# Designs tried in a protein design chat: miniprotein binders against SET domain-containing protein 9 (SETD9). Part 3

Target 1, 299 residues: SET domain-containing protein 9 (SETD9), of Homo sapiens (Human) (q8ne22)
Amino acid sequence: MPGRLLRGLWQRWRRYKYRFVPWIALNLSHNPRTLRYVPEESKDKVISDEDVLGTLLKVFQALFLNDFNKQSEILSMLPESVKSKYQDLLAVEHQGVKLLENRHQQQSTFKPEEILYKTLGFSVAQATSSLISAGKGVFVTKGLVPKGAVVSMYPGTVYQKYEPIFFQSIGNPFIFRCLDGVLIDGNDKGISKVVYRSCNGRDRLGPLKMSDSTWLTSEIHNPLAVGQYVNNCSNDRAANVCYQEFDVPAVFPIELKQYLPNIAYSYDKQSPLRCVVLVALRDINQGEELFSNYYTIVS

## First folded at step 6 (miniprotein)

Design EA30 (from EA1 with R16L D20S)
Fold by ESMFold2-Fast, scan of step 6:
Structure EA30 (fold): chain B 299 residues (1-299), chain A 80 residues (1-80)
Amino acid sequence: as target 1 above (299 residues)
Amino acid sequence: SKVRVTIEGSDPEKVLEIVSRAVEIAEELGGEVVIRIEGDKVYIVVEGLSEEDAKRLAEEIRKIAEELGVKVEVKIKPEK
């Protein structure tokens, strides 16, 4: 009896796809939360790359248009191919400067969380977890998350598999390991925070930012950038989201890159930027906490 | 003024402690922090400080390094 169960467990265990934090972090921090794995049966991708891209573009475009008065200044320095996409809005704004009649009421801007709600039908935010001692968690704060929806993104500095990550991994439970060995450091404090800010400053194109750094602050611009605070599932809390890796395509609109909550550690322009999204495994109602199937190994 | 810090040590926990405290003080003083990590070496550049704040930051970093027994090189360059 026990022999049959053990053989079945070994066969199932060998089908897992592993998301490991560097061995150094495990041995120095002694934190079991740094080890993650996903059953192979769960698949690496629940939705298509086209669905991920479509969702991100839809949300980021809505955020861009909501802040158009400020973004129009940035557009003035971008190529004609980019400016032409917004020429009708630019023409209206220019004429608006000359027309101060009662019918020209000031346009209101919405908070990012409200834009997310208007765009996808829900919003999410970090708060104190329902789990004792877990600290922060992520909740559906408004609306309904349908099965297959992108509900958040895992922010942070992206390290290629050949790039050593030592100091940042010490005592850091927020390092996500992709299946190909790429790491994402989503820690919002300490050395990890400073590294992300340094990379963000490096990759600027004048006033145009190439990544979102506001997830490091209380005033977030991309409301999806809370994925590092999603807790692992347990016997008492079933998983309702899963992690899915996504490479930003080369044709991604440059004016929307400012909303991507990820940046490459190295100045390598040939590799696509890796992002990680969290995808709903079922419909998730307002008030529910998100739990991932990114399993923790108890040592 | 600009402060350049080079931290090198065999004890990564002590190096991390110096880095964390140095960055916290630099940000408190309103400095812009740039960090680069190469193996067991950490390079920190802090810009946007007054000459007085740059000297204060350098003194605090040296004090922390002395407390922890780690060798740190701190240079101040006055650039507006």
Scores: ipSAE 0.072, ipTM 0.616, lowest interface PAE 6.1, mean pLDDT 78

Design EA31 (from EA1 with G39D D40G)
Fold by ESMFold2-Fast, scan of step 6:
Structure EA31 (fold): chain B 299 residues (1-299), chain A 80 residues (1-80)
Amino acid sequence: as target 1 above (299 residues)
Amino acid sequence: SKVRVTIEGSDPEKVREIVDRAVEIAEELGGEVVIRIEDGKVYIVVEGLSEEDAKRLAEEIRKIAEELGVKVEVKIKPEK
């Protein structure tokens, strides 16, 4: 039928059952009636910022090297301070011998989740939740997640305190509220999706993107960028991960920023970019679904 | 062709619904979407559509607006 596609798009949108969240618009950072209940084991950082940074750099460096043919073209247009880090690899890439490989099978690029497995010893992916009517969930698809591992990242547009988020917040279940009032909009639909893409286009450094936008698509480049689909714990499902806030340091390699699934709403280079990671509270076995223990209580 | 949409309404949930539906239709048609939000009004610009797809998008947006009782202004312009 001619109109069937449009009805299907509207029904898909309604399945997420948007709801108004006026308490976000009313500046909760100054509202004493709002309690953010964080279990004792999640009140403080579970792992150090250095451990978070080390994990992200390890994964992102592996992703960068996995598609070096594409990245080498981008590197050629970047400053010498960045290119010098990859001189040995660029020399190999530009060897005449490589031209002869056009007639042979090229070295196959690994899928992102396989890179994650090779670097951290496990893979994660979104799938249908084990909870009835919960929609999507996140599962350990391969390997073993050790206690204290970074398992996932919460993607989306980062809003500083008091930045306008009115329409993006209406009926949006994917807004994560940080303890200091910073918000992350991880919704992959509608206005939230377009806002993220617009910010991504704004912050480019020539041909290099400064954030990952692939989490908005079916072909995810950063396999950690599925945190918004992790369900809350319940009576039937104990929490096995917790949220931890992380600020990207100024020394973060610019060529790896393309894998960060977060971007600031306002163009302001004075503040570090806020990210949120999910950290394992125990060893998590292959096949298990991730459940978080963070929620907001209004008193 | 370029489609320019201005949405203004007192019911923010209905405004959000029409914006989300319009964006999904525009992206399905292969259009490039830009949104501006100023003083409670939403401005949508969709570029890269054929004349036929631009007319289809405009008609669908008007139908959604009529369903929801939201006032919209939809203009189709040739791209230069």
Scores: ipSAE 0.012, ipTM 0.502, lowest interface PAE 8.2, mean pLDDT 77

Design EA34 (from EA1 with V19M V42I)
Fold by ESMFold2-Fast, scan of step 6:
Structure EA34 (fold): chain B 299 residues (1-299), chain A 80 residues (1-80)
Amino acid sequence: as target 1 above (299 residues)
Amino acid sequence: SKVRVTIEGSDPEKVREIMDRAVEIAEELGGEVVIRIEGDKIYIVVEGLSEEDAKRLAEEIRKIAEELGVKVEVKIKPEK
């Protein structure tokens, strides 16, 4: 049982390690694993950025079309260059609504996890972990995850180096540390939740949101946005997914940005938005829990 | 009504606890919460509350701050 002196010392240590940019001060041999790292025989990326982008666009486009009645209203407020991509669908939608009225549309709309299954061949969701000590975990709920698939995204507020994260970091196990020092705060509670929502409100283009905030609620629109609940691998549970960093390219369709579960803490028009995906290291069967590794082996 | 909370403290864990508790109470009351952090000073602004709910929020925050020994300034501005 620790004494009062030891408890006070551990409390000071906990405060110190969660100070603003603590991993710079603590990046000594005494504090291993305070940063994500890639050993010299490993590589940072399992699949290409083009493969990540292709997967995200496929899923987000399917989510957009599944909710087209609401999205067509948003499209009416956007520039003609965006609206023209959907001209044929808008014409059909207008005719369909007039003929059937809006009463049957909800009955034909699929849940986000069903859209994920239809587009990628699998679904994932958070549930109680198979590990007694871990609380939440993420499971393959339907289908088969093939090796190299994007299986999840790590949601949250993106902090550049030296941006204030001190109070958000205190007692927060959901801060992902990128190789370049960028941080993602995926905590769905308290001040972290409010910060994300505030940033989401700041960056909207009229009626169009530039990021997904529904991962903070019980009604998740992007079913991939559960990555913060994926437990770390251990001797008893081998890793079956690996974290991979991804920067959103400038050519990303503006109408699909609403599904990105990340937002920058500070407005910076020159920096691409950082996202983090989890990529399958092997085929993962229905019913299996996801366990993460911080790096990939080159050989 | 609008409630502005300013938090100052040397113990960051206690300051974080007040921030989290203030956010929870404000959200339960249906308020719109905005947080601004400048160094060691935290500003929490809550909008969209009735006068009664604004007073309740202010009272609960002051009570929590007193229990934790943290300096808090709470101001209520009526929507004229």
Scores: ipSAE 0.261, ipTM 0.728, lowest interface PAE 3.6, mean pLDDT 79

Design EA35 (from EA1 with V15L V42L)
Fold by ESMFold2-Fast, scan of step 6:
Structure EA35 (fold): chain B 299 residues (1-299), chain A 80 residues (1-80)
Amino acid sequence: as target 1 above (299 residues)
Amino acid sequence: SKVRVTIEGSDPEKLREIVDRAVEIAEELGGEVVIRIEGDKLYIVVEGLSEEDAKRLAEEIRKIAEELGVKVEVKIKPEK
């Protein structure tokens, strides 16, 4: 057992260290559980679910249209109600003007981070953190992030509180714990990566993907899917973003699900898919690194 | 060719290291990796490899397991 001073330092370290639920690797029957502490004065939701949904739909729709030549093939397997949303674009393709339009579109086709800039007025990307010990961090690479903007998403496999995650949790700093006990494993390596890809293949409907798996690669299609690399705030680095939980509504467009960087571990149609977004606490300038603010204590 | 790895053990840190290193090598060789977890048993299946790359992967996994003192079963099978 440590002395009084060491005990105080140990309790502080224990609280922060167990933020991403490494206690799952411990014997739960003999150890207190880690719970996310939310002060009564702090709101877990900084912006409305409608604002989150609106932002995601705007970005994903722009990504879909930017890659329309490939997406038009996917539309062939979808109901007429979905195809009708894109009638004008499909009509141009059928007119035989496709070669000229494809050439123009291909020359003007933008990288995902450029699409993000064009839709939201900013872009973000992962890079080497300004903190020596942190490895990766997330930076605003272009534009200005206004207060209340969705800046990134926390990618990964979503586990309900009853689902086995023991092996994936070992030495894994990328497991995010939601207030209701739902976990998101955002590790881009090893077993966590293979589990995500397996779930993605399981849910696939022919050429239509039900989740984005590109956050596991160097060619990221959803430029928001970098949230697991956002570092925690410190005395030297004030928080400028916070985590907000979001459930994907049943009405979410099926053709845009391919951009969601989350997938359920088990195929449970009764539970909505949990996502986690990071929301700006203030205006954030180009070149600034993102730092999250949060509370997790052992109870 | 297809490589199937079966791992059973009580040291999770060592099991994770074997899995992580095996996955990295398999992906470098262009193999498609599937992992199944059943209790404390791990199954790694790698498909889409040439016979030569499958043998190389199997040998590397055996070396890693020996280095860490973990028993593994590695089988190579032709793909259909």
Scores: ipSAE 0.080, ipTM 0.586, lowest interface PAE 5.4, mean pLDDT 77

Design EA36 (from EA1 with I37Y)
Fold by ESMFold2-Fast, scan of step 6:
Structure EA36 (fold): chain B 299 residues (1-299), chain A 80 residues (1-80)
Amino acid sequence: as target 1 above (299 residues)
Amino acid sequence: SKVRVTIEGSDPEKVREIVDRAVEIAEELGGEVVIRYEGDKVYIVVEGLSEEDAKRLAEEIRKIAEELGVKVEVKIKPEK
């Protein structure tokens, strides 16, 4: 950059971009919703990273096993260290295929929301919100959500704090801002949808998907991937969930990455993938709508 | 130490000046700043300061608030 003044402005802008810039440069409307709203009591993580990881692995493993007929074919192309985890199941599958071939029988599979219920004791889904103008919301459709449970995930394309996000940011209410300036674009339409699908196609390992793209469709494979539809709390609707940031560890099983509803905008294998989960602040009963105590960034 | 600032005011220009100056001082002292807006109130939390720097920040913010005639509450808490 030419000129000391321009270089100084750029360096100062970079320093403040993820915390202060919305107040100085982007708070043009005096609208507090352009900034991340974080109640003091929600500042810290509600549950440990180990608890988040344990929950995700439990759910994703159950989804994988429910679809084992299809997954066993993909496993044949993966390293022996991955296949050995499922050796007993692969032996049964080979025997089962031979036995059922003459009958043309299909293996029994459950819907993703039923697997979620069997795994965590509850299910969630999007439906028409109880708020008149909000459109969609997320409800507990079955069971009981205990305090501290992971109830949902915020899907979308992950942008690092200095990565460009231009046309996707225009009129997009589904951009979540992380504390470190990382953004997640959870919009299921338009340019945002095209970008996510492009990144998903880029990161495939042959037949193995490295992220879940089904949240962009009506047939969702990961039933947790509805977090962008959770409405913000209001004066008459108290928050019952909060957002918590989570980095996917390097040890995460490669065969289960297909259920992660997030993908990095830039091809960077060294940085951990950022995810965002929604965690229950209290026990939530069947039929209740989810309301978050964080405000998603709006552009 | 942790510094919590609550700013209440109906004049958005004066509130913005207090926020801007408070953040500049906090960043200069090496503190990590989080800002939260709720209607006509602004909450600033600064973490990672020594006790001495936290007191200095609190004193400067109070001085700015007096200068501009804006209501400000500043609290200092030790970090655990």
Scores: ipSAE 0.000, ipTM 0.144, lowest interface PAE 16.7, mean pLDDT 74

Design EA37 (from EA1 with I37W)
Fold by ESMFold2-Fast, scan of step 6:
Structure EA37 (fold): chain B 299 residues (1-299), chain A 80 residues (1-80)
Amino acid sequence: as target 1 above (299 residues)
Amino acid sequence: SKVRVTIEGSDPEKVREIVDRAVEIAEELGGEVVIRWEGDKVYIVVEGLSEEDAKRLAEEIRKIAEELGVKVEVKIKPEK
């Protein structure tokens, strides 16, 4: 009679078998802990791509101007087509150098969260979630978020569907899955962090960075780049935001790309950079926590 | 000093955990981290550490590997 010993050997064989790619593939396909699930009903866009672009340009332009003392040094080394957009401000900066007492204005005038408030009428930030076991959440810290507003962005490394992400996806609840199979790894730790920093160091135009890496630090430059911390809706908390995919158009100002919290995994891809924004489903008041209709695990 | 780590394990979740924890410690110590992985085998190289920090990193990685039951090889080499 096959006893416990024989059954133990079959259990070991089963576990041994599941150590290979088929077991890991099964875990990825059936375990939502390693991938975010995109409900079919969420595939429709809430606002136009033009509205998304307009909001991002407005915020990023305000951040750029707030940091103009630093940015003006970088601009001096960039093509004339970029510098010419800021000729009036560069002339004022040059004029200001003649007043030597005023040199101490090399730092940003306002914090990024203050710029966001001045620009969109609200501010958001990560804090301890209102859900007892959820860790971090994202809150409206100031102002009012109107229905249809872009309130956050999902940061991270962007993988095309044919690109290897397997190891980075293991035990990673911050992989966002786009409808076309594009993945965004928004994990701010470990191997995912190393990959993003490596890609960020690879991609640049002279002194100009082509993506924001500060979302990996405590000193965030783009205050929207907190989307990966938005918790899922539940019976106790209705969804008040949804995720919307956005492709960065070719006309996007190159000097503002430094605020995009996303970067392509592969350098040689001839596709627009994929971003993901969170859009308000209703008016959201100061003090309220953001909840999305996508499945994300926080443990 | 340079720290070279080879991690071999058939449990990818445990391998991922030791890699993530090793990376965080290495970066806290100011090291530059390079990672390569092939199936269930991972290679980590950390550069720019003092001799003292390299030894500390190696010990922490060995401790984590012991906790998780994963075999690791950790080598410390002075920078030329």
Scores: ipSAE 0.066, ipTM 0.628, lowest interface PAE 6.3, mean pLDDT 77

Design EA4 (from EA1 with R36W)
Fold by ESMFold2-Fast, scan of step 6:
Structure EA4 (fold): chain B 299 residues (1-299), chain A 80 residues (1-80)
Amino acid sequence: as target 1 above (299 residues)
Amino acid sequence: SKVRVTIEGSDPEKVREIVDRAVEIAEELGGEVVIWIEGDKVYIVVEGLSEEDAKRLAEEIRKIAEELGVKVEVKIKPEK
């Protein structure tokens, strides 16, 4: 495993905390489709942080348990305090291994979209947008989304306002701007993709991933991690979702962090991880496309 | 072999073009790419390449940089 050079580079990366240069901010604002923002008049929260946390924990716990045979391998390397939460399931798994040839049935593993449906009563996925030339969009593929539900998450690398995002921002329509100036780069291509993967490798704790990187692939583990593909509302397409910022609390279970589709650009873990969720503004029916009330900066 | 690239320039669009093209070539060759940014400099490390592929990547990056008038430093190092 090539660890020596990468660790040296990451130690060097961690030593620098550059202030955002004003000329860079000016250049970003003049590049069409580089940034999206919500006007200051807009509310930043439509549901409580407790409701967001409860929804994410419910979904992520269901995903973890659905894949328990693989997760039990990871648990072996985690502290006893974490393993103790799953003692009963670990005992059953060990017994099952010993009796493999004579056991009645293996547990069924469901697709992530099916787990989402079983957990929240709906599923979402990316597909070709209903808008001509818009490329991708996000649709309710099954069930009913009730008003106030967390429908999606905006994946990507999280940048503090003083951190260098300039090169990633060029021609990049997938940068989300938070009200406090924090930026999230949800681009699944080029430099943005490589930066996210680099940060994911940096933050790994042995066999445990500290963020979800599967949103960069065709095999998405967290089915909520499609928010960057939600198109903006227009005069002929009313908004049915709104972006809401969420900080991951310190009490968040370490074994579930692998489902968070966000990672901090800097190695500095003293600040809480910023996430962004999309919340339903009304009931959304099966087959409907999601449209956000977020504004794109134009030249 | 490892390829270490330092890209520096006053034209950010040209710097970004070199980064994107270097990443594309490195991934096509099966290399593992790590990027970090310090101010106006971009650092790229590509690992898991054969000596021949590392030389090819370095030559392509230098060629792109020369075409765009951007300063690059490219070093090839053996892996152990």
Scores: ipSAE 0.201, ipTM 0.694, lowest interface PAE 4.4, mean pLDDT 79

Design EA40 (from EA1 with E32W R36E)
Fold by ESMFold2-Fast, scan of step 6:
Formats: structure tokens, sequence, C-alpha cells
Structure EA40 (fold): chain B 299 residues (1-299), chain A 80 residues (1-80)
């Protein structure tokens, strides 16, 4: 009897796994966020892919250099074309290790939030939301966010439209649906957390990780990786950010991939890694909470 | 010791609850959790547990499964 029921469920699941309709139906009463739908014809881009890439590279390069004493060990495993970018810093590092036994240089000089502020002119962090029922929210903690700035990234495991996400999707308010049917599971608990960590452990080059897993912990290394905690707009809270999809280009520096808070569920060399950024719709002042909308059409 | 759990999806919401509670207990015991999903089946492997903690985890998972009326298979293997 159980084997017959499981076969029936498996046949029905195979029929609908590419459509995601049963998943949406099963979550209808639990959390409206899992029902987010963005039409295929929506553009949803406020800034260019070049601007997104430029911002991410600036932030990640600054994080890498802040932790250079630790990162210099990883560079020893990378091609000469990568190591040559840091030759002057490597020479200083070798001298420092000899003189100080590397003890003084084992920790980052600045906190990630401080690096973000020095790099982009603002900092963001999660805190208790201004909405009574929402739990966590994301706030501008320092500086000013200018209109068009990348203020956050939506972390999580990336699923192509043909990939199984059934159990992870049940009662999960942190699944973002892209226009092409790609899903990002940004839940930091339970099955979703373990899946991300498993993929992160799979995709390593020795000590070099190909994605950031610290957004799953209390010690976040990429300060942008808080996008899943941004609350939706309401009548009393106008949207000040919008979601924008971004594909990581093949030319992305391998040593900086460790700061990307996204990883593919299945390893596929032919598909670029999908990321999602949150972009400011207006200037946002220090102390303000970030709010997104379900409709990212800006015109 | 290594604990391998096989959960089959007769009621997806209850399966999700078992998985979430099993992961929480395994992590509290200091185990390393790996999940593999194959269609409507969920496989959980927990490594890095003592023999005593592996037995405790297996017992707790079986208890939760019985409470929720879901079938699970739990196997404990010693480390080599």
Amino acid sequence: as target 1 above (299 residues)
Amino acid sequence: SKVRVTIEGSDPEKVREIVDRAVEIAEELGGWVVIEIEGDKVYIVVEGLSEEDAKRLAEEIRKIAEELGVKVEVKIKPEK
C-alpha cells in the first residue's frame, strides 16, 4: 500500500515539477510571499548589469583586501594571472609573516559593515522591523544610499525551473521567483539551510569557497547578504527598493566568488549563476528601513 | 557515528516538519548534516556524532515520525 501511494505521488510530482503550480497551491494559506509572481514581459531593471557588476566588484575587492593575510594563502592555489594582481601585497605579506609570526595579521582590520561604508558611502544591517508582526527588517545604519545604488543581495540556493524544490517550498516565505522561472531559496533555517551548506561544501577549490555561507550565521562576511529580510511595502510603508536579477559573468574574478551569497542547486558549467540585487528607488537616509514591492515595474 | 534517515513524502507538510525538527536536533548535538532530495523522498545523513548521540538522534526522529504518522527509516553506521 505505501509503495503504491508513493508511486502515484511521484508520477504526479514529475508532471508538475516544471510548472510549480502544486507548490504555489500548497502554500496559499501559509504565507502570501510564496505566491509572488512576476510577469515574463516585466523588465525590472533600474540600473545596468555593468553598474551591478561594478558595485559588487568594488565591495568584494575591498573585503578581500581587508582580509588579505588570510586570503594570501588561497592565492597560492590560483593561477599566476590572478597572483600577479597582488604581487606587491604578497611581498609585504612575506616580510610580515617572518617578523611577526603572522599572529597580528590573522584577523580582518575592519568589520564588514565598515568596509561597505568606506566603499559605497553607506552601510546596512538587519534589526527588529518597524512593523509589529514582521520580526526582522533591514535598515540603513550609516551614511546615505543614493537613488540607483545596489543596497543588498538576496542570498540562497538557486534552482532552475526543472529542478526539484518541493519540500523546501512548503510554508517557506523566503523563495524569490525570477521572470524565467528560476527560484532562489533564501531561508536560513531547516532543510533550506542544510541544502545551501551542502552545495557550498560541494563547490570548493581546496580552501577557496565558490560562495558565501556566512549569511546563515550571526557573523555575516558579505554585509549586502541580507536581502531576504527586507519587508514588503504596505499602505503605511512605501517601497524604497526594488529587486533586480543579475547573472554572474564568466569573467568574474575567481578569488572574489567566495563573497557571492548564491549557489546553484545542481552544478552546471553551461549556465551562469543567477543573483538578485535590491536597488534604491530614491535617496534613502540613515535610520530608514528598506521596503520592497511585489511589482518591480518602475515605469 | 553516522546516522542515515530516509523520509517518504506521503504528506509533504508533515515530511517538512520532520526534516526541520531532525536538522535542529542533529545540529544541537554537534552533527554535520547533509540532505539529498530525490523526487518525493528526503535523505538525511548526519556525521560527526558519538555512538550515544547517534542513538539519541535516531530515537528522537522515530518518536517525531510516530507522532506525525509518517514512515521513516533510520540506520546507524559506525565510523571506519
Scores: ipSAE 0.113, ipTM 0.631, lowest interface PAE 5.3, mean pLDDT 78

Design EA5 (from EA1 with R36M)
Fold by ESMFold2-Fast, scan of step 6:
Structure EA5 (fold): chain B 299 residues (1-299), chain A 80 residues (1-80)
Amino acid sequence: as target 1 above (299 residues)
Amino acid sequence: SKVRVTIEGSDPEKVREIVDRAVEIAEELGGEVVIMIEGDKVYIVVEGLSEEDAKRLAEEIRKIAEELGVKVEVKIKPEK
């Protein structure tokens, strides 16, 4: 079974990881091109954790309700305390065939990007960057992003500071380095992609997913999960967003965890899940590309 | 069919390249990929492939390994 392989992988990972910490340290120190500069005062957050949480809950709740026909089936597997939040909607679904058909049409009416627009007043998407170098960028596709808005999330597998990331780190430009040494691997290809999918399969609660894996596909369910494609600022492109670290609180609704585009590498870790959001430094107009002030130092 | 790949990593950059290329080919063929890393060895297991696609994947991985001068062991296990 795939589940047997995943359990064996995490057990073996715990057994050998301490042996390979020196190899990881040696490799990282010999790849100075991945070093990050953070100003001494950059520990201050742009917006409060309560503002981040409020925004994520607002968006995820709207996505959940838009997909309610599928989610109502999953709710049957969840505790009564969760089901009770949606009793009015569940009661409506038990009425005649025409009502069920109407609910299905409502569900198919709105794409995730449209839900984002209706919820926050703007939408974002990945496209070919305005920069000469080959690669993706992230654009405001609709509406206006106000200063202080959460505009994106940095997806990927979360590694604690002493967890091995040796092969995943080689030639990987999508590793975000947090201030406390936590790493997020947002690479959507190769070994990084397989690791994320393996962790996602490990952490299921029956049919309920505990993280979003759709950012690895062309059919993205959480439209915020494009942060790894935001390019760094340059001489001719000023930064308009800033990275901010966020720990998922224990009170986070279990039914909405499926929209979090991050997962812990270690099965045994009881620490809060680390996420990273991108916050607008100014009002950003429709058509503008997002640029971050997260500097990568080339030696 | 199931394909099991063992890669021995004398050069981590080349090991990374083999893994990435093997994963891309396996996914193009519709396979389910699981990776385990233990020391300097990488184990790749691909499930859900037809017998012909499993043979094709094995051949492509051997070809990549030959190009890069890396030691690989590729085994096909049919589950009929």
Scores: ipSAE 0.014, ipTM 0.580, lowest interface PAE 6.9, mean pLDDT 78

Design EA6 (from EA1 with R36Q I37L)
Fold by ESMFold2-Fast, scan of step 6:
Structure EA6 (fold): chain B 299 residues (1-299), chain A 80 residues (1-80)
Amino acid sequence: as target 1 above (299 residues)
Amino acid sequence: SKVRVTIEGSDPEKVREIVDRAVEIAEELGGEVVIQLEGDKVYIVVEGLSEEDAKRLAEEIRKIAEELGVKVEVKIKPEK
């Protein structure tokens, strides 16, 4: 009964949604990490878009204010409606330049991970995974992550459903597949790294960057931009975070876009920028490694 | 000096390997790398290299290409 067997396999396969590009379907990779799926009945959102937006704005605003001496120069390129939000701080900065000959060359008052801690009550960072041969992992380095918190972001170049990603897909376990077919290439090396930097250089408004590229370096500006290093759950390591898709709304402040660790591959006719956040499934204590909620179909 | 690389090949896995190895060497030498992808062709531009490092990068890329049997064109240009 081949027809009944094929129908049964198709119905079972249809019950799952792939979160990572399957190398079998694309014939591009032998890495089992690209063969991941989520049950069809699983929701793609565990917190509201308003909660995601609120968290990102809170963190990015704190990062912007921490670096205000540098950011005040960028504000000169922006509309009055944006500059007016910071008039009090700009007045203080102007007085500092006139009275103290401040050249805006001072470093940020706090490190980005310290700002994250002061803002959300925890910090995260990449380190060597607790799993043998897994390479990098992501850990809660300070504080407590409460259930429902945005704990990380999945950085990388965003490809629409029909955009070419052929060379980038070869041997690349860091391509995240969204439910609508949008892909995010979070690989920090090789061709993927250069593509992201190229797009970042393309999408500028004078000195204002429209995305964060520092996740590709040792000096990370957005401490949330480590999501690609979060390992998948296993029988020995229960999931404590899940992926959630988020579209950047048109209302998003332009001066804060520089902290978004995602950029569209194509400039023209783009949809809203897709981001992916990792959300805590339970309270996560200091010292714990993050493990994501999805399954592989190969051992 | 600026290094311009054109890679063209029918085997995308070998093209990808050349690109990744070229990027790694260029970055180790302190170069700034830009890539343009067009179908089966890859264009790489590396800027900010000394004349000696640009020549070294070009030689390493040609060596990798010969090893993998892929066609590459490598040109060194002065930066103004």
Scores: ipSAE 0.295, ipTM 0.751, lowest interface PAE 3.4, mean pLDDT 79

